# Ledger of designs, part 3: VHH binders against F-box/LRR-repeat protein At2g29910

Target 1, 352 residues: F-box/LRR-repeat protein At2g29910, of Arabidopsis thaliana (Mouse-ear cress) (q1pey8)
Amino acid sequence: MGSRDLISSLPDEILGKVLSLLPTKRAASTAVLSKRWNNLPALVDKLDINDAIGGPGGFPEFIDKTLALLTNSTTIKRTSLNNEFQYGESQVNTWIRSFLERGCLQLYLNAQSLYTIDTEFFTSNTLVELTITGGFSPDGLLPPGGVFFPKLKTLSLVLMTFVDSDMYELFISGCPLLEEFLLRNDEIEIPPVWNALVSSPSIKRLTIVHHFPNYREAHDGCWFRTPNLVYLDYSSYVPDWYEVDLGSLVEARLDLRSWERLRDEKAGGYGDCDSVYDDEEYPDDPILGDVTNLVTGLSNIKTLHLSPDSLEVFYFCCKSMPVFHNLLTLSFESAKKEAGQCCHFSSISLLT

## First folded at step 1 (VHH)

Design e05 (framework vhh_enristomig)
Fold by ESMFold2-Fast, scan of step 1:
Structure e05 (fold): chain B 352 residues (1-352), chain A 123 residues (1-123)
Amino acid sequence: as target 1 above (352 residues)
Amino acid sequence: EVQLLESGGGEVQPGGSLRLSCAASGFTFSDYYISWYRQAPGKQREWVSTISSGGSTNYAESVKGRFTISRDNAKNTLYLQMSSLRAEDTAVYYCAADEYGLGWYETSPYDYWGQGTLVTVKP
């Protein structure tokens, strides 16, 4: 019986690069097996922690021991934390603090359980990419100095709820170099308190998904103050008005919906007298929303992708349609964001 | 060229069993987290199960105790043993590979996806 350990024969520089490709649990196990490898976690510039795989019993102890193997001065380029099981809130915040204190460049936080995240973590001189998904929400007040991510280029917030609607705008305003922003609020019963404002001089790519058909009063208006925006992917029920600065916009994907009203139940009785109301239908009710300013803001666009619902919104919720002099590609797609059909035009007036 | 090829789908009665396979080529299979996803008609794609490079497993609550994920690194093959099948298990099942184990994060792009295999549980 024999087992050949080929990895033990590799030079430290190569071994460090190999370990950066492995999940953190595997990398830490390798370090424990050899005194030569006792400090190898310090050479790993990527740390990936995922409890979906490890199971709940050993995960907290594994994380604590892994972090203890790294010195406080160890630089970590990438950290991913994906929590499938519910752990102590203080433990999770301790882990996040450890990642940030080690100057990580990319941080991915995902959880299936609810956790509060300490708002003091919304300050980092090193983060370039931040993704917060699943169950994380801020623990109330923002830091006294506000949010400040001077190097952050990519931000993704999925199902993240703030205590106050203004906190979304304050978060973005703390990211002066932000180029890509994703905000996704769908497939939950109650909408997060978002003020429907995106204001940034630096954002070039914006994805907004906010889809709550039963919460008409959530937003009276929507602001896109993004003069350097090149690409917009926007899925939402339309508010009463828009204020936009989209002067650099080249491409947009729109999945826009008008609000639906539930049909009134007929007050008692049997059999229908609907023939008496053959001209009175729900389509005759006022259509809510106005996209005129949004559509005008798109007049210089080269590529436009529209869902079927967006065409209806353009028809019913737009008071005046611009001529799209620069439009080269117009495609239609389903609400599922399937690959669309494309058309090329030198200029076009939509729906007329 | 990286490929993931699912097989083993078919029609089965409620309470029956099926074993799905996913054959991988073109990458170092043993280094990857491999997941099963499914998509029922008119529904969004949902996560079913994940197995790590080291063999640790996790499952969606709807399949826990009924499905078993496993891998054979020597054959570059992933398996899903399905038992006590229900009508709601009817879906196209997909194999997906992700180096970082973020397979259940719906908006994250996976490194590699398969073409799918159809499972139909008929009443």
Scores: ipSAE 0.000, ipTM 0.129, lowest interface PAE 17.8, mean pLDDT 69

Design e06 (framework vhh_enristomig)
Fold by ESMFold2-Fast, scan of step 1:
Structure e06 (fold): chain B 352 residues (1-352), chain A 123 residues (1-123)
Amino acid sequence: as target 1 above (352 residues)
Amino acid sequence: EVQLLESGGGEVQPGGSLRLSCAASGFTFSTYAISWYRQAPGKQREWVSTIDSGGSTNYAESVKGRFTISRDNAKNTLYLQMSSLRAEDTAVYYCAVDFTYEYGSGSYEIDYWGQGTLVTVKP
């Protein structure tokens, strides 16, 4: 039984926090109904712009009018722009510019349609968290000065359509305080030209998902130069080699896949069938990839989560298994996505 | 790039049945959990059902035993078979992709949404 009079009786500070929890459309509507409410947009901590609920009709005009109601001194801590429908690129870029000019601390960009974002938006003295998902990409190359996010601690890049491998390095190099990085490259078409290099002295949590079964040559090797990394969540087809600096790593989740999809049955020496299919039609070298350096880099971990495919990779693509002296928890993922088995150990060797 | 296109909505009598489809493109459909959500007029969007990459299914309590979610990985298509439809099932139905892995620590949930398909259960 919430009444309008009851809500209006709350202190301005509390009203500001209540408005920050509402979608922007409702918050703006509230502001135009009362002169007391007209001052509250200056106190809104969150701007949530989502057309999935409101539909596309009049949405650009509504956002333009909403932003015009905010004073130039209005600080917006958290901005979420979620576009289910397609709008003019110049209008969307104008909205993003408005968010950044108002000192935004957290920015979430998600779209179903493709938008070219201005490279000027890769500079902010206030952003602490940035998420850019599919639909948003830079226009051509990043500026020669690169990105500059001196306060950024969390960066998520999902299904970005970067065409130049340098773009990922420029993002990371522009974020000197970056603690958490998520990269997802999962497209049906040709993958972005990522060079499989993550180099950062500040990253403590890293999530990498890169699944392209037909593009092995894109990644001859993989480089993790992350000496302060505490947690790794890594999903990929394995390259020919790894070079890693993971000296601080405490926990890892691995979903690793081999290119040849080798089974124990094939390795067990099953003979040729009395059929037109010959075992000699299979590659002479049945195992591709080498995770020895990666697995050695994990030898000091306390917690390890492995997918079923990762066990196969450990068995066939690892020349020597280290002793995991500090391992306390070993977890295996089930094929049905139910809770995996977790075991407590004082020390362990995964393969004898 | 990523696109989800729902179809199969329409008007039905109470107790009737409908089959919804969602055609997906721009990502590796077979490797991800895909969900159905719905939004009734004047209400918030609610979760209906999820099917994971392995074929395991989950349902909202309100639709258990009446709705069946399925997928065809060869056609990159998600389905929702709806039976014993009620007035309360009237909504725009959306399919959504969640790229977060169940056992991934530090994973971020990213939802891509379709345009929706309207289901009206006439009194």
Scores: ipSAE 0.000, ipTM 0.106, lowest interface PAE 22.2, mean pLDDT 68

Design e07 (framework vhh_enristomig)
Fold by ESMFold2-Fast, scan of step 1:
Structure e07 (fold): chain B 352 residues (1-352), chain A 125 residues (1-125)
Amino acid sequence: as target 1 above (352 residues)
Amino acid sequence: EVQLLESGGGEVQPGGSLRLSCAASGFTFSNYAISWYRQAPGKQREWVSTITSGGSTNYAESVKGRFTISRDNAKNTLYLQMSSLRAEDTAVYYCATDSGYWEYLFGSPTEFDYWGQGTLVTVKP
């Protein structure tokens, strides 16, 4: 039996699964090649749309015709919308609405151009996984109770801008089953407003990346109120203090950096200083930050991964080091900004 | 090298029967799905029926229950048994390998996308 014959002999339910493995453009065009395949695209339960997909009428016509081929009862399990071209906001919002109305379980929204999305889309009884990049910004304030994702387990927010810093907490509070949260704010000219607070009884895996080396408006404090957290991946500049509830934490990766008064002034590059700081004129300011409470909160950890910068922070910004009586693995990783120097890690196993 | 040759057409009265044959050569016939198509005067070519190498069959709605597709792998021959013929069945009938779908799915050029010369079926009232 050849592959061609195998495909032709498969039952419709198996053919539907085979077609769900094909890109949407390829699946749709099978209806044109032979009238006997005309109903097969309607069995596709995965929709994967990329705006690099064209046609005589362009990307908008492709989406409209593809959605017309799907029956109203067709369950869309996964949708990825990657917008590389600038389309009208109302048109993009119409597409997102269509995806959500078809019971989408996984939604990925990425844009290289700014799009304002309707805040009504922050409610879905079916979504299990949601990723939104900074190209998609909410239209105004989130009303109290405006966010509700009762089945959502995974949430990723990349360069998202909310009007108020409290909106992040309102978003998370609308996700009662949330297990994995990623917040990434780096490599842009103006940082998103974020109050350095994560509070959730359900989160088990947390990734926070918040690095703005040219901005000295560091957070006064940082709060991790995540009593069921098992894994933490945290990259940031050290605030003045931490308040943490990390009693269930098993593994952490830390990439922590300290603020220095002189470092910020050098980054500005505003003028030449041909004078060495004289101990008779003005003493140097100390390194900013205190990680004592964070480090104390990690005392029960079994696996700890530290960047070289984190070792410096532990040495200079920690008033007292706890005993890590449960620590089994300690590894030292190169920081991303120093990645060119060493590609190796070192590991030290400690037994109690 | 590859050849498809249809035969068995002719004139028939409404309600009559005809058996069309398609003799294939130059490729491994038993490994591929083969289809019947037809083209009525002044109309577009339309699909009629397909049979897989394993013997599974599919039919256009207009011919279901009246036409039966079959194959003889030992003779490299495809058949279409037509019964209860209607005036609307008047057309030139072609056999063809359905290689376009194969090329689309697997990205491989195929030399088996061949059409025969056709055989004329005329149903006279």
Scores: ipSAE 0.000, ipTM 0.102, lowest interface PAE 17.7, mean pLDDT 68

Design e08 (framework vhh_enristomig)
Fold by ESMFold2-Fast, scan of step 1:
Structure e08 (fold): chain B 352 residues (1-352), chain A 125 residues (1-125)
Amino acid sequence: as target 1 above (352 residues)
Amino acid sequence: EVQLLESGGGEVQPGGSLRLSCAASGRTFSSYAISWYRQAPGKQREWVSTIYSGGSTNYAESVKGRFTISRDNAKNTLYLQMSSLRAEDTAVYYCAAGTPEEFWRKLLSGDYDYWGQGTLVTVKP
């Protein structure tokens, strides 16, 4: 039943929005819809597709028609697939395969529904940037030949999980030119089996978000073996230990949270809200975690941005504070919101 | 649902300033993200800015540094302070509940918020 008819039923304003995502020359619309599609330029440097504009009835046909109009020699520099609606996994995987076969340089995958991605996508001689977010996951195993992204410079993994903790480091090891890595895990999902190891000689910019307030076991330790890292943006509950090699680090943004054990030792709603801590009876260790090795690893830093929670972590979870002999800027976050919202900072410049 | 009414538009000279208002009625809007959109003559509607529940903000690149979005939850009112206005800012401005992604998703599913008449901003050349 008429998927082509579905596209022709779209309002002109929505169709215009969809067409405006293509890097095409100015072209007047024709009265015949099929002729408009055929008039698309054969040379397309960028392909941005967002199903929030196309809708479920029109979006699949739009992609299929667009891909059919591209020549075999057309190099797609950028493809963005934001899939807010649920489509068939085989259909989505067919689109991704088509993008990669055309020598795609940048690929952005986002979906609201769960999709298993074909592990053959973990090999590409052309990809320079890869973002996988919003419900895509591998089918459980890495390709038999391993991950192979020889030209990849930017990798972002958002809400994506592997079946084995080793898969993260195996993925990164397949990216020998990787310069930027973003890993985001949020409490809205079950904690991934990430072993908190980032090991790379090439990474220069690292963003890690790993917050699971109800899963202490997801924050047992952390390894940053990134000797060429220049910029770190790190948000997490503090683990019991850190092992870091951050000798090239220039700037860091830290949003660190300590584990405070709250105990309902005294039932005491009913208008009596006296402290749960008595002078004689305290929890054995109300604050967990140790950032001493991380903070020591930051000793050469020039710019440091701290959230309010990070300041508390530095105070309670750091046993030995280094001298920051190169520190020029120290900024304190004045307000922070949930993921997808802006943060505000105040700045304090130091003389040394 | 939230009923929104835009106001504050008018004619200004290049480099001038103007403040738009979006008044909510029927319920508090403090729990909603609210976005500004605009439609220039002969062009498609485009997103301008969003303010999220709790006050964080985001802006389209074309207006960043020139426009400031803010909210007054006590008055159920949203503001868009526009400065350094350019001829390209000439458009009808609309406010709508939700993020751009949520708005387009609802529109395409046939479950969309009402578009008001908007408020016209004209920057005279």
Scores: ipSAE 0.000, ipTM 0.094, lowest interface PAE 22.7, mean pLDDT 67

Design e09 (framework vhh_enristomig)
Fold by ESMFold2-Fast, scan of step 1:
Structure e09 (fold): chain B 352 residues (1-352), chain A 127 residues (1-127)
Amino acid sequence: as target 1 above (352 residues)
Amino acid sequence: EVQLLESGGGEVQPGGSLRLSCAASGFTFSSYGISWYRQAPGKQREWVSTITYGGSTNYAESVKGRFTISRDNAKNTLYLQMSSLRAEDTAVYYCARVGTYKWEYSGGTFTYRFDYWGQGTLVTVKP
């Protein structure tokens, strides 16, 4: 019936090993007393759960029994859940609920199988750091009051799929103290419905990776409305426009890629040449996109790191280059994504 | 006292086969479940297969139908027969004694652990 005590049911050999993990004073007392579960610490700094290391056999039952043995007074500060194998969705959500109910401050969720997250998950008065990877996604429903993470300072969303593009904005708007945000969308996946908007008065450090080389429509615009942003790490294909508010920005790392001209290489013979399709035109400029507003938004920066592709983007996709009068460090990365040579300047005009 | 020693690794072509062995000593081999794990360069260690003390087997989805775990209690040896090998199977393969899933508490951190691990054997799948 689901209320059993795992420690009291363990074989003597295993129990002896569990007891050896406790401080000597408490371990000695548990060897005599039958209430062995009472010797688990009231405060647990980290709970690390990974089926890749433990294997799936008996894993769900073990986790259920272990969580049941922790007292209601036990606070689990940091919890990491890595699921390589498919488990019951309700069971996984029960584990997450247990972490949150025990006052979890930091939560890391990773899965290779897809899980729908219960709507209750999007509300926590204790979380300070949250990382969710592509195995976990919402079912499109939000709890009453929407997303509410009043203490959250660090948020990382990796390969997550939301039903609607507005869910990214709703997630961030529910995090009023958010200081660090990482969003990674990988080119090997179908593009998410992300509208490329990051709007936050509190974010100080932003990392964005958004690469879909075969989906130009996934790169149609980008908005950084982050007036208190200090550090930007941005990797993407150049969209048609930028709208930025980066007035506090001190340091940026840019890995920007340009679009190449598309053309038909089939210069076939007359037999298969259909002149009725002769009204199609290719762009005159082989490089598409416009980075002018982003580069202008960077004009007060002190440290700038550029990939080789970013140099090409600055040259071909920037209509007017500002003077970087505050630039102290300019670093160029090698073609192998190695750090390039660093240069120090009191003032500089790129593309002079 | 407890020791696990992997062997049988090497270089094979895609589609090839290889048999790994794990020699156990210092404990009653027949009383424990034993698992195979692997770690590819630059990646986290991942579970591959487990065989219980009773002989029941379980496999990671990525290796089902291609790998077979077996044991010889008279020789205190665990085996992993690998067939239809792919480039993504390239990794160091480890043997681990799994007595139970247990929590280890140290310095305010509560994690689950295994008792003992081997040193590993390298499998490289290249054309």
Scores: ipSAE 0.000, ipTM 0.182, lowest interface PAE 16.0, mean pLDDT 69

Design e10 (framework vhh_enristomig)
Fold by ESMFold2-Fast, scan of step 1:
Structure e10 (fold): chain B 352 residues (1-352), chain A 125 residues (1-125)
Amino acid sequence: as target 1 above (352 residues)
Amino acid sequence: EVQLLESGGGEVQPGGSLRLSCAASGFTFSKYAISWYRQAPGKQREWVSTISSGGSTNYAESVKGRFTISRDNAKNTLYLQMSSLRAEDTAVYYCAAEGRYIYSTGYHPRDFDYWGQGTLVTVKP
């Protein structure tokens, strides 16, 4: 094969860069085809383990052999583990341990199946970025100080559920240099337990999606104690009140919805609860929630993006609307990642 | 309420074929990976096959090339097409799906939380 001969003629430095652009299965196959190349995976700065691409047949054996070819002195800058198929839990935990032992800087964990993850993995002196989705959860409660990521700057928790709502705060408290935090909980039948508290002196960008239309959130309040926050992307049903410290906030995207006294949608319950929504809980208020303190906390903002539902929340759930003296951009958008149409204002008072 | 209901089991001759079905309800079927397991008389339950939400498939070595797993998301149904059946394939076959429920006691992560009642396959000599 002409292309195979051409590639074999490249210097090792170039081959290492080429291999970093290939899925891990292809990179290891290259090494197997040539004794000269048995050590080339050690030069790859990206390890992408995804059984959806290469298929599951022989996949565990392939990964075990690939990791055995790497030296303990080799730092793998970016590791992605994406499991569409069920594997042995101890085997998956062995792979994760191998990534962390090699000084991984970026780790992405995604699984369709549920895995108990060893809590010792929630410490790393090298991780800068961590994403954990759906399938990975700690075994039991995290002890205070059990999470420690001294260099972590970016954390994403997607559909990750803890046995106690306090574990979210324990996780964040273990990340003293954290600058970007994403929490997303919106695509499971039963909503995850979350205490509606984000407290961090270091976070500059925050994305929270906690949106379950068939369930009222079990919170009376929501706390944003994030004095260095610059950007907020927040999607949720609104609680009865807010306590915020958003003094550095420049830009926000809000997708907010109020709980109505009577639900049009089929209401769900937690566990064996026979009660759904009780009109008697809030007989004097047909629309639940109060965003007054949140909106007041946004009064110095320069850019504000609002979903259509957020306009309704501002109208019905805000008792005292501030004047936005610094507002330069007001945009109306759906729950898309991109901003919609926008208008520029030197100052604005919304819905007096 | 999550329910899985297997059907299609029965008696077959060695070398014969059989198609199993698993009807799912109470969860968003299209978003879950669903597996077939079996339990032979006097043996532990063993994994047979899995199909991902995207349609990718995996098989135990003992059934590769003989069994085919498939799904119909419009009907919320999982299938297992079995061919070249052998006496050692005699077992109760179970459908299994992962669960992501928070109980009053908290979240208990497991590989699979939901199991069907099973359907018996007997390969006669």
Scores: ipSAE 0.000, ipTM 0.158, lowest interface PAE 16.0, mean pLDDT 69

Design e11 (framework vhh_enristomig)
Fold by ESMFold2-Fast, scan of step 1:
Structure e11 (fold): chain B 352 residues (1-352), chain A 124 residues (1-124)
Amino acid sequence: as target 1 above (352 residues)
Amino acid sequence: EVQLLESGGGEVQPGGSLRLSCAASGFTFRSYAISWYRQAPGKQREWVSTITSGGDTNYAESVKGRFTISRDNAKNTLYLQMSSLRAEDTAVYYCAKLSYGSRYWGQPYEYDYWGQGTLVTVKP
């Protein structure tokens, strides 16, 4: 009670700033409690909708009421929709449409339940940042030219499934000013279809996580056509080949894993602490994978960070090592076995 | 459920040192930029430092050369090593997770989760 009385006494300019920092539930409740607050939604720069805190009860009604309080001229800079509970698919799509119609600049979509999103939402003249995580997926194939984000600078796709592998490329091609791209596909029961193509003249920072240890076919090859890329953070099982255009690359972090299963079986079965692998149990050749073209494409790099598995991949899956004439910093994670598996990062400056 | 739990705060004398920790759970820690913020009594929250998923660090002018941010991705833990502490450093220190894909660490609304905070008091 006392806090409500105090807040209601604040000038409209200050109230607008306060409302932009509150979770949407509190912002809507505030507007209901005071007539002077009915026009303050016009000043809200952020809309944060999360059912994780409030529970599923009344969530659809709450959102519908909140949107009804916003004017047609209300600019919503950042909109976050976080759904832990399942709601009607058409209802969720109606909310997303409302956000986009109000000129949203940043949109964050996260759901624990599976939702099909309308493909017409993949066009926005205002979006600068888009994050889609959890269960969101498009309704069928993307139409040619259906993806159009002319102002988009940052794109993050997490566990987002397309029906055809080429749809990822079509999505990126619709983002001509894209500077930062993150694709994360952690191990799940069935891997998303992704042909490992990243082609963009504008991307400067790229993060790729694509790990499916039980699906060799999900790692056939990899293509990075990103001539203006400055920073790469890449985590994957090594494919049979790479084709890369990384001429501007300055820094990379690599977490690459081989298809060699004998190492994991020996470590798990024999309780190995300090001993080296026996010749009888260690393969003399890498089973699958070739990073030669990737490593060659990194020859102009200044800073390289390697996980322990990546270091092993460099030695066994690279047919010819280039000269790293510009390398100033080499950082690696060192695996040390003292009480189970323990890794420490180490950095080495070269040519200084 | 996403959680950020700060620890390591306490009372120190001017010129002293403290190491703060933030234990993270419920999200893929290594994939996100994480920041330290602080709030002194009667003041707004101010950004202190950020470490990106790639390990790049950035600091507020007031703490450069005195504070060091670091992360241990294997332990899902963020650290802030504070040295040469001043009375002006007295505040509640918060660990905050940057929203996925965000590069704007100076604005509190760019963060989707916050810890409960740990109090640092530099004795007058």
Scores: ipSAE 0.000, ipTM 0.115, lowest interface PAE 20.0, mean pLDDT 70

Design e12 (framework vhh_enristomig)
Fold by ESMFold2-Fast, scan of step 1:
Structure e12 (fold): chain B 352 residues (1-352), chain A 125 residues (1-125)
Amino acid sequence: as target 1 above (352 residues)
Amino acid sequence: EVQLLESGGGEVQPGGSLRLSCAASGFTFSSYAISWYRQAPGKQREWVSTIYSGGSTNYAESVKGRFTISRDNAKNTLYLQMSSLRAEDTAVYYCATSRLYSGYFPQKASEFDYWGQGTLVTVKP
């Protein structure tokens, strides 16, 4: 009879690939046209939802209708939900529950408005990649069985906060196959409750950004208990102490800031001579923080990338410098990341 | 030194197709999520598409079903296959990456650490 009959004749694997290339509303419409759809183990390869998709019924009605077109047994491999406008929390949580119940492998959540997400969503036997960004904030106790992501390999938490600091540790402990972890706690006014502990036997790539210039108390200590970590990208104001197990670490990028530089940045940002003088009024204030244990933990590293401010931290906040016997590449990055500039050196001692 | 170099732009008729490439060097390409952005004359840069280290993809609503992002980790190259091009797709296209491994959608231009020089796509009536 036409294109509908042709689509229905395609093998299941090809049909799934075709669906992943269609806009969400067209993919959902295609699913209604064939009895085969209800029996496919991977009916929808990708579902992208953005509140720019208004449709005649509006964004919430569009999502509700789309999910209603799919049976509860329909697997959605990749799901992204991007909310620019504010909707009811119970409605958003219903959408997330639907995605997870359908055996989602990759889930991306982003919102411009604040939402409380149900902590029961921290259980999935299928998720391989999870990203939570923007306005999402979990509220409540962990599920009775604890956090359970047995297949999760990649976790990204960007500008997201937990109610209790121990939830970060419990979340990671529920991810036994986790290989990549990104935690970004910057560009928000108030720091999240985070005990600065990353403990995992499986993590191989770790990115931490924890940068709150007006909150010294948010940088009081740090634990990296990651014995199989291969690559570390770490940006922070220097805490009072470190405890690290980084025995497998091969490469690191460090963007460390001293508390003295905070005053310099506030004063020098506009090139004001008075601001430089004001900073000099507190010259006897000691530089706080200690990176000795972190730097010692890096002693077997082969490649080290340092931001300009990291050198100041190494000079003032490191009580004893180890010998880097295995260091092959030492790279100094510029202060302007968008410029992407660095200098490569080999066989050079730090603090020459 | 981190470098991103876009290519493949040019003039095309409405409904036509183009494939953009972005050659990356100076970092571990396979470990990073890489994005395409575009900037039309007189407008802000807007996010187009992201491909994550694990191979997952996301697209802006305006390009869904028409554009396909892909990567070749062996060649350290990012691609954007564009089809059914419209006048509104006329822009300078940039590839961008940050120190974030995966998990963007959509990202602000200010969140990316490294940018290419761009490649111009013009959809002529």
Scores: ipSAE 0.000, ipTM 0.180, lowest interface PAE 13.7, mean pLDDT 69

